# Ledger of designs, part 11: VH-VL binders against c1abc3

Target 1, 185 residues: c1abc3
Amino acid sequence: MAAGVQGESVARNYAEALLVLARKADDAEGWGALLRQVADAINNDVNLSRFLESPRIAAEQKSVVLSKALGDKVPHLFLRFLQQLVKNRRQMLIPAIATEYETLRDAASGIVHARVTVARETGDEEAKMIAERLSKATGKTVVPHFAVDPSILGGVVVRVGDTVMDGSLRRKLGMLRRRMGGTRA

## First folded at step 16 (VH-VL)

Design a4
Fold by OpenDDE, last read:
Structure a4 (fold): chain C 185 residues (1-185), chain A 122 residues (1-122), chain B 108 residues (1-108)
Amino acid sequence: as target 1 above (185 residues)
Amino acid sequence: QVQLVQSGAEVKKPGASVKVSCKASGYTFTSYWMHWAKQAPGQGLEWIGEIDPSTGSTNYNKKFQGRVTMTRDTSISTAYMELSRLRSDDTAVYYCARDSEFWTGDIYFDYWGQGTLVTVSS
Amino acid sequence: QIVLTQSPGTLSLSPGERATLSCRASQSVSSSYLHWYQQKPGQAPRLWIYGASSRATGIPDRFSGSGSGTDFTLTISRLEPEDFATYYCQQYGRSPLTFGQGTKLEIK
């Protein structure tokens, strides 16, 4: 379930908190990878997801399972972080938190994630070109995440955070139509 | 002021169980994790485990796994550590210690109980 | 588990002298998660240095902590009579949490 706008804000807050801990551990990348692994496990293991989502299961029980599963395999405070999520009944936000964490981590390193909408599937070379152009334009290293939407007809729509750059053919055509219609009045 | 007051000394036989209490005051009991540590006579400190008083969630040192049980009574702000199947090498002073603030990342044992001597002898 | 080895086991010095205590970790530990405690006979441990280099509340400035990676040091610039005690390092990075075996600072 796509965490509503409120869910996204909460996820970001937790991501920020985790990043503070991870940076103190001098391993922001490692902690991010661990978080992604946990997120993937939740997304891919139906039993795990159901277990964590179940309101019938006490937080204590969920926490114990996490302890047994991860224990000495992860940094202690990473485990504690997950247990705090369970305590606050936010464990199902872990996938969203993972995404936000990566965004925040990379931003700190001068890496920006961009959602790039294209009209058709892009090849590897085209993807690389787009990434390079965006990087050049922003002065940062841009990691593009592609989505296909034929309705844009052509060009690209780029979203970075709350900023949208619409370079689509759809937009261009719309602008032309408005200009032509205004001359008839 | 923050205070952790532990129960009195215990003498037990091998194979028996002991339950040590730690009463907290001067702060919100459920807001901080509680740790337990072991110190054998003339030896260093060994971490046993921790408990979240708000949920009862626990993390144990594997060395004590299966023999230690940490619990709490929030109504009286008291944490408990029970150690079962006692052996002579369990003779030690046991300490409860409060965890500091988690979210800041400055996490350490900021307050300690006075310790409880547990003697295991035949 | 992360093993913390302290050296020396016993350090005999006189008041006014400089004391240097070492804590070596079997693997890298973040400075933020390395702490020192002081313990006197018959008493509970007390937080002394946190985050490798930060003094706990009320700790005199003659105490300092330093180090990174696997090597950490507690230094007392000029020993006072009340400083003679056992000092333990602790790591809070990985489970199980572990302590060094301690360095006993005694009067020569």
Scores: ipSAE 0.881, ipTM 0.966, lowest interface PAE 0.5, mean pLDDT 93
Fold by ESMFold2, last read:
Structure a4 (fold): chain C 185 residues (1-185), chain A 122 residues (1-122), chain B 108 residues (1-108)
Amino acid sequence: as target 1 above (185 residues)
Amino acid sequence: QVQLVQSGAEVKKPGASVKVSCKASGYTFTSYWMHWAKQAPGQGLEWIGEIDPSTGSTNYNKKFQGRVTMTRDTSISTAYMELSRLRSDDTAVYYCARDSEFWTGDIYFDYWGQGTLVTVSS
Amino acid sequence: QIVLTQSPGTLSLSPGERATLSCRASQSVSSSYLHWYQQKPGQAPRLWIYGASSRATGIPDRFSGSGSGTDFTLTISRLEPEDFATYYCQQYGRSPLTFGQGTKLEIK
């Protein structure tokens, strides 16, 4: 489920808090996977979603059900985190929290996702070269997501968040664009 | 100064129930989870469960599930643990203990009650 | 459940000696969730070391903790008379929370 600007801010705060706890457990990846599993269950199980959302069911009842279902299967503080969300009536934000957590974890590990728009199809070799150049230029590990838009007339547009890449980085990518247009017949 | 003061010793017969109280002072009662632990004579400690005083939410050790009920009264800053269908191996000192601050991730039992001896005998 | 096994069960030493107390977990525990408590007869336990190695407020620097994974140690570099007590390790990582059976540190 989509969150507005206010929901995104709250979800980011909870994701930051969860990452602190997960780092103390030395398992930021594992806790992220657990959170994604809970988020997917909420999105795909109508009965679970209805139960968690219902204002007629007291927070302690929801919390006890979570304890019985998950207690010995998850880290104890992960269960406590979910129970805190229920206490604060934020459990329906769990999918948004999972997304924010994944973004924070990737950033902390030096991984950045980029939207890369090209004028024509990019093969696996060209994709690898673009990722390597972007990674060198940013100092991060860049995972590109390619889209084709012939209307950009042979250019390359890279977006990381709301930022469009500057001209000096585009100059370094210009050689790859020329190779795609001239050397990859 | 944080203090946890427990109710006095109890003598019970097998099959009865006991309800131990733990009165908190010196802090905001609803801001910290409360735990209960058992220590049989000459033995170590066994965790029974925990309660969030703000909501009444509980997590129980499955060994005690079905026999233990944890409650609280926020108007008098008091937590309770009730253990039913008592048997002779329930003879023990029962402690309440408070969590430290959850959100820092440095979580441990920072304050303990003085203990309540429960004796179960015919 | 995670079983914590402490050794030795009883450790008999004199003041001034070094004490080494061991806690072994049946499966890996994050050091952040491994704690030590001291208990004297007739008293409640008291937090002593948290996060495997951090001393609680007011605990003398002759106490140190170490370890990771499944093996954890509490060391007292030079024993004082007030240090003779029972020490318990505890894990807070997985439900049920569990304690070791204790090491009694006694004089002689």
Scores: ipSAE 0.852, ipTM 0.940, lowest interface PAE 0.6, mean pLDDT 87

## First folded at step 17 (VH-VL)

Design e1
Fold by OpenDDE, look of step 17:
Structure e1 (fold): chain C 185 residues (1-185), chain A 122 residues (1-122), chain B 108 residues (1-108)
Amino acid sequence: as target 1 above (185 residues)
Amino acid sequence: QVQLVQSGAEVKKPGASVKVSCKASGYTFTSYWMHWAKQAPGQGLEWIGEIDPSSGSTNYNKKFQGRVTMTRDTSISTAYMELSRLRSDDTAVYYCARDSEFWTGDIYFDYWGQGTLVTVSS
Amino acid sequence: QIVLTQSPGTLSLSPGERATLSCRASQSVSSSYLHWYQQKPGQAPRLWIYGASSRATGIPDRFSGSGSGTDFTLTISRLEPEDFATYYCQQYGRSPLTFGQGTKLEIK
């Protein structure tokens, strides 16, 4: 858990740094999209992932490949940013950085990303309803990201940043049990 | 005081290689990227490429790719630019230039070497 | 690549006059990534204006930069003898980094 939190912190820091550069470029959205594309490539291309993850390959070699692949296709400082990650052996954080970047970017625009855990897959209408309800509750535009966890039995668990709102049936039942003198669920 | 001191003038034949050095002082050599630029006689400036002295990572102008190699020796705070397969149109003054701070986004060439004349003649 | 076109190629003026140098980009460039350099004969270029409008250290206030998008301008409000040089604009937005062809400011 600690390693995960630390990783998230690092990713956030890089995302902040990139956002500074992107804003100076007057293209925070474009840079975010590029970053997402790179993240997706890492997640979907096994060869790329292995290449970037391989400790046997020197950072400078990885950097050269990035240069050749992206070179004039991306903003110069965007490429440099990726190369900095490679230099620091943090290139595998790119997907996390992409997520954090989007979070930060959108926050500035009044958009909030929420992790929404549900007991079963939700339909499109239900998803929309949840998004609207959360948006109303927060006064911001909420973009829900759904995860399915049957263990919550029903209802929703919502995480926004460090804030968790547990509206699950599991929690409700647990509370009832406690009120009835039952043991901690 | 930041200083970039380049090697002396070179005369080469077509097909040969030239290696120009740029010795940095007055700052932490590995903390800033180093650029190289070409200026043909009476012409403007052309960007050749850049190197991260800390990692050795390089980015080259495609125009020079395959002929240019940038390296560094951190022990003596020196950057090198090697250009191979020289031709007459490679005759130019070559400059090294220090990059400014990357993370702030205020990125530009803040210090320049004095230039190195490379003459390619048969 | 982004092509920067400077105009005029040569500008002949007298001390005390106002100089206006133009730099046009083939595509939009962020103001933060547009810079100006001064070069005198036999010397290396020197950073003059960065981020389209910020004067480098030691640059007199008679120099000013402006512009956005594809059009940028370097202005010298009142020319001094030491201002006669070649000025280059440069973009740092996309690879390869590119310079304008320069404007030579010469004494009339």
Scores: ipSAE 0.880, ipTM 0.967, lowest interface PAE 0.5, mean pLDDT 93
Fold by ESMFold2, fold request of step 18:
Structure e1 (fold): chain C 185 residues (1-185), chain A 122 residues (1-122), chain B 108 residues (1-108)
Amino acid sequence: as target 1 above (185 residues)
Amino acid sequence: QVQLVQSGAEVKKPGASVKVSCKASGYTFTSYWMHWAKQAPGQGLEWIGEIDPSSGSTNYNKKFQGRVTMTRDTSISTAYMELSRLRSDDTAVYYCARDSEFWTGDIYFDYWGQGTLVTVSS
Amino acid sequence: QIVLTQSPGTLSLSPGERATLSCRASQSVSSSYLHWYQQKPGQAPRLWIYGASSRATGIPDRFSGSGSGTDFTLTISRLEPEDFATYYCQQYGRSPLTFGQGTKLEIK
């Protein structure tokens, strides 16, 4: 299931907890990749999703199945973390937890993800230019994720984390000569 | 103070089952996973598995899968390990041991029971 | 399964001497998940060093642990009579959890 506002807060708490464990393993990247693989399996395997979500299957039964399936294939504390989620009936938040984990890991590494809304599809070179300009302006490594919205006439909207940037921030950042038209407003 | 007190020594025939108990005191029993380990005479330690007392969830060493069952009774703060189809090489001291705090990531066996000798002889 | 190989199997020394006990893992183990236990005859094991290098509560500072990757050591700078026991390393990183076979530290 998709997480609401309350689920997003819970997902962030679990992501923070997992990152502590992963750092003690010296493998924040590898544990993140494992978490994303589990999240993708939940999203893409209808039998797994139904099994994990079913209220007719006891939490300890779900936990035993996870142990048998994953026990010798993942770090032991990663398995234990999944079993804690099942115990607390939060296993359907795993996709949201994976997203929060990736955000937290990248922030600690000086990497931020930006939602960049553009009026038209961008080429690879323009995308690289936007990322470089955002990185320069923020002092962090920016990874852009593009979406197209033709209703933003000739401009871009940038959201970094929970911060929204508009045309004046883009001018400050020196991004794209295709700015929101000040003379057209 | 934390204490883990195990049941007394057992003598069993091959093919029988044994159920060892581990009674916890001095802490919240359901807040920490419990482990079981085997030590054959003059030998090192071998992990058998673990149980979450709050949910009953278990993880077993595959070597013991199918012969071991771990349970608990939270009303008396007691964990159990049952080993079935006993054979002579199951003769060993069996220990319960408590995990430390999971969420800190500093996880190890911080308290141990005194051990239970199980002798299997034909 | 991660195999922990301890060496030497038996170490015979006198009080006052320095002891170095080795634990080698068949795969890399995070130091955070490598632990040492002490066991005396007829007694349960006791946590001694956790996270490769952190002493458990009440453990004298003559005991130190170190190592990373596949190679870990436990060092006793100056042996006391109470230190003669068997020491086990343990990894908590991968299922099944495993112990080394032990190093028996005995009086010469």
Scores: ipSAE 0.845, ipTM 0.939, lowest interface PAE 0.6, mean pLDDT 87
Fold by ESMFold2, look of step 18:
Structure e1 (fold): chain C 185 residues (1-185), chain A 122 residues (1-122), chain B 108 residues (1-108)
Amino acid sequence: as target 1 above (185 residues)
Amino acid sequence: QVQLVQSGAEVKKPGASVKVSCKASGYTFTSYWMHWAKQAPGQGLEWIGEIDPSSGSTNYNKKFQGRVTMTRDTSISTAYMELSRLRSDDTAVYYCARDSEFWTGDIYFDYWGQGTLVTVSS
Amino acid sequence: QIVLTQSPGTLSLSPGERATLSCRASQSVSSSYLHWYQQKPGQAPRLWIYGASSRATGIPDRFSGSGSGTDFTLTISRLEPEDFATYYCQQYGRSPLTFGQGTKLEIK
């Protein structure tokens, strides 16, 4: 599934709602793992994906299948959440919901995800160095996700939550950019 | 004011079916899941299952799977529970009960019907 | 299936006494999904305590709930005549939803 801007907003809303339920269960980690397992099954099992996508199969039938397959194996409100997605025809957003949930859960645990755009492909050691510098700058544990855009010509652009570039982060990244573009990269 | 009114007592033979109704009033029927529970004479409560009146989706206790069917008619705000192939140990009071609000995470049975006695007797 | 075992099965006390009712789960249950219901003869159950410790609307403050994990308690600090009833705990965490077998609180 390809998420658009509206799809990401919907996915985040569902992720927020699920996190409320998971926190009531005192198991945000376990519910995240379950959600990721369902998301991976949708992405990797063609028959499951076709079943869930099919407009010829009523939402009630999809819901009953989920109940029979998962009912005694997952928290009850997790099952109810999946059934709500099916009712609203949002079950194909589950992979996007899982990603948003992980981001929200990690933020509460001091983990943040950053989109890092670089001019050249980075190796594992450079990626680790970038993650460490971003973590220092944000005061959080940063998990970077790299994209390459040669048009920035030896530069680095970072997006962390609402902060694309701020004074403190810009300075710390400036030191990193100099190292990667000059003597250290 | 929220009210759940159930159908009257029934006497059935083993092997028959019974269909108990639960008419809701005082709230938006399709906004809350409805549950059914069994209480045998002098015994505690046993959950049978639940239905979403909006979609008709159900979750059943596996103990009753294959014998229970939950349905609803949204035009008259009524939920139904049908139990087939009745046995003597199905003799009980059957209750409908409404969920509270799902999305808050504070979920419990906040309103109950008055109960329906079903007697299964040879 | 999560089995909820209530103890004692019957508790015989007089008005004015303190009552302590126990509910033990066969596996851990989030306190947020552990509830108590009161039932009098010939009546439907009524929600009494939800989320282990929160009183339902109109429930007097002599009722308190506590506990976490597998051990939960309902306490009535000073019994009134209207408190003599059967109390059930319920878990909403795992399918099937389950109730304890009840504690009947009766006049000695």
Scores: ipSAE 0.846, ipTM 0.939, lowest interface PAE 0.6, mean pLDDT 88
Fold by OpenDDE, look of step 18:
Structure e1 (fold): chain C 185 residues (1-185), chain A 122 residues (1-122), chain B 108 residues (1-108)
Amino acid sequence: as target 1 above (185 residues)
Amino acid sequence: QVQLVQSGAEVKKPGASVKVSCKASGYTFTSYWMHWAKQAPGQGLEWIGEIDPSSGSTNYNKKFQGRVTMTRDTSISTAYMELSRLRSDDTAVYYCARDSEFWTGDIYFDYWGQGTLVTVSS
Amino acid sequence: QIVLTQSPGTLSLSPGERATLSCRASQSVSSSYLHWYQQKPGQAPRLWIYGASSRATGIPDRFSGSGSGTDFTLTISRLEPEDFATYYCQQYGRSPLTFGQGTKLEIK
């Protein structure tokens, strides 16, 4: 289940908090991987998802299950973190938290995630070229995440955080139309 | 002034149960996890488990799993540790200890109770 | 579980001397999650060093902690009479939380 805007904000806050703990553990990568595993389990295991989502099951009971399942298999404070989510009824945000965590972690390492919209499906070579160009332009290592939107007609629309770079053919054509006295699209 | 005051010494027979209390004051009881530790005579410390007073969630050392029950009464800021099926090797001083601030990552036992002696003898 | 082994078991020294206490972990422990406690006879343990190297409130500067990975050390540069006690290391990284067996610092 996709988190709303409010959920995303909350997820980011938890991700930041977890990253603090993970860094203190000198294992931000390992903790991120664990979190992703938990997120994947939630997304792929319907029984687990139902269990965690069920309001009929007390938070305490969910916490106990987590303790029994993960107790000695994960860092102690990682378990605690999950239990805090359960306590606050935020356990279903774990997938979103995982995504935000990765974003934050990578940013600290000079890695930037970019949403790249293309008009058609891109091949591996093209994807690589786009990644390289973006990396060169930003001075950071850019990891592109591609989405297909034929309505842009061509080119690319790149979103990095709150910044949007629209290099689409749609935009170019729109500008040309305006220059020629055409009406606003 | 954070303070943890534990119940008095107990003498029990093998097979019996003991319930030790830890009354907290000087801070918000539900904001910090509470730990319990065991110290046998002349020995080191052993972690028994922890409880979140706000939710009642617990994590136990597997060594004590099935015999230990941690509870709390938030109305009187008191944590409890009950140990059942007592054996002679359960003779020890038991401590409650407050957890520090979790979210900062500087997490340790910052305050301790005075300890409760539990003697198990025939 | 992570086993913490302290050495020596007993350390006999005189006031004014330097004391070095060792804590070795069976597996790597983050410095942030390695702590030291002091305990005197008949008293509860007291937090002494946290995060391997940070002194708790009120702890004299003659105490210092160091180490990383599996090897940690508590050092007292110049022993005072009140420093003679048992010191325990503790790890907060993995469940169950564990303590070392302690080093008893006694007067020679």
Scores: ipSAE 0.879, ipTM 0.966, lowest interface PAE 0.5, mean pLDDT 93

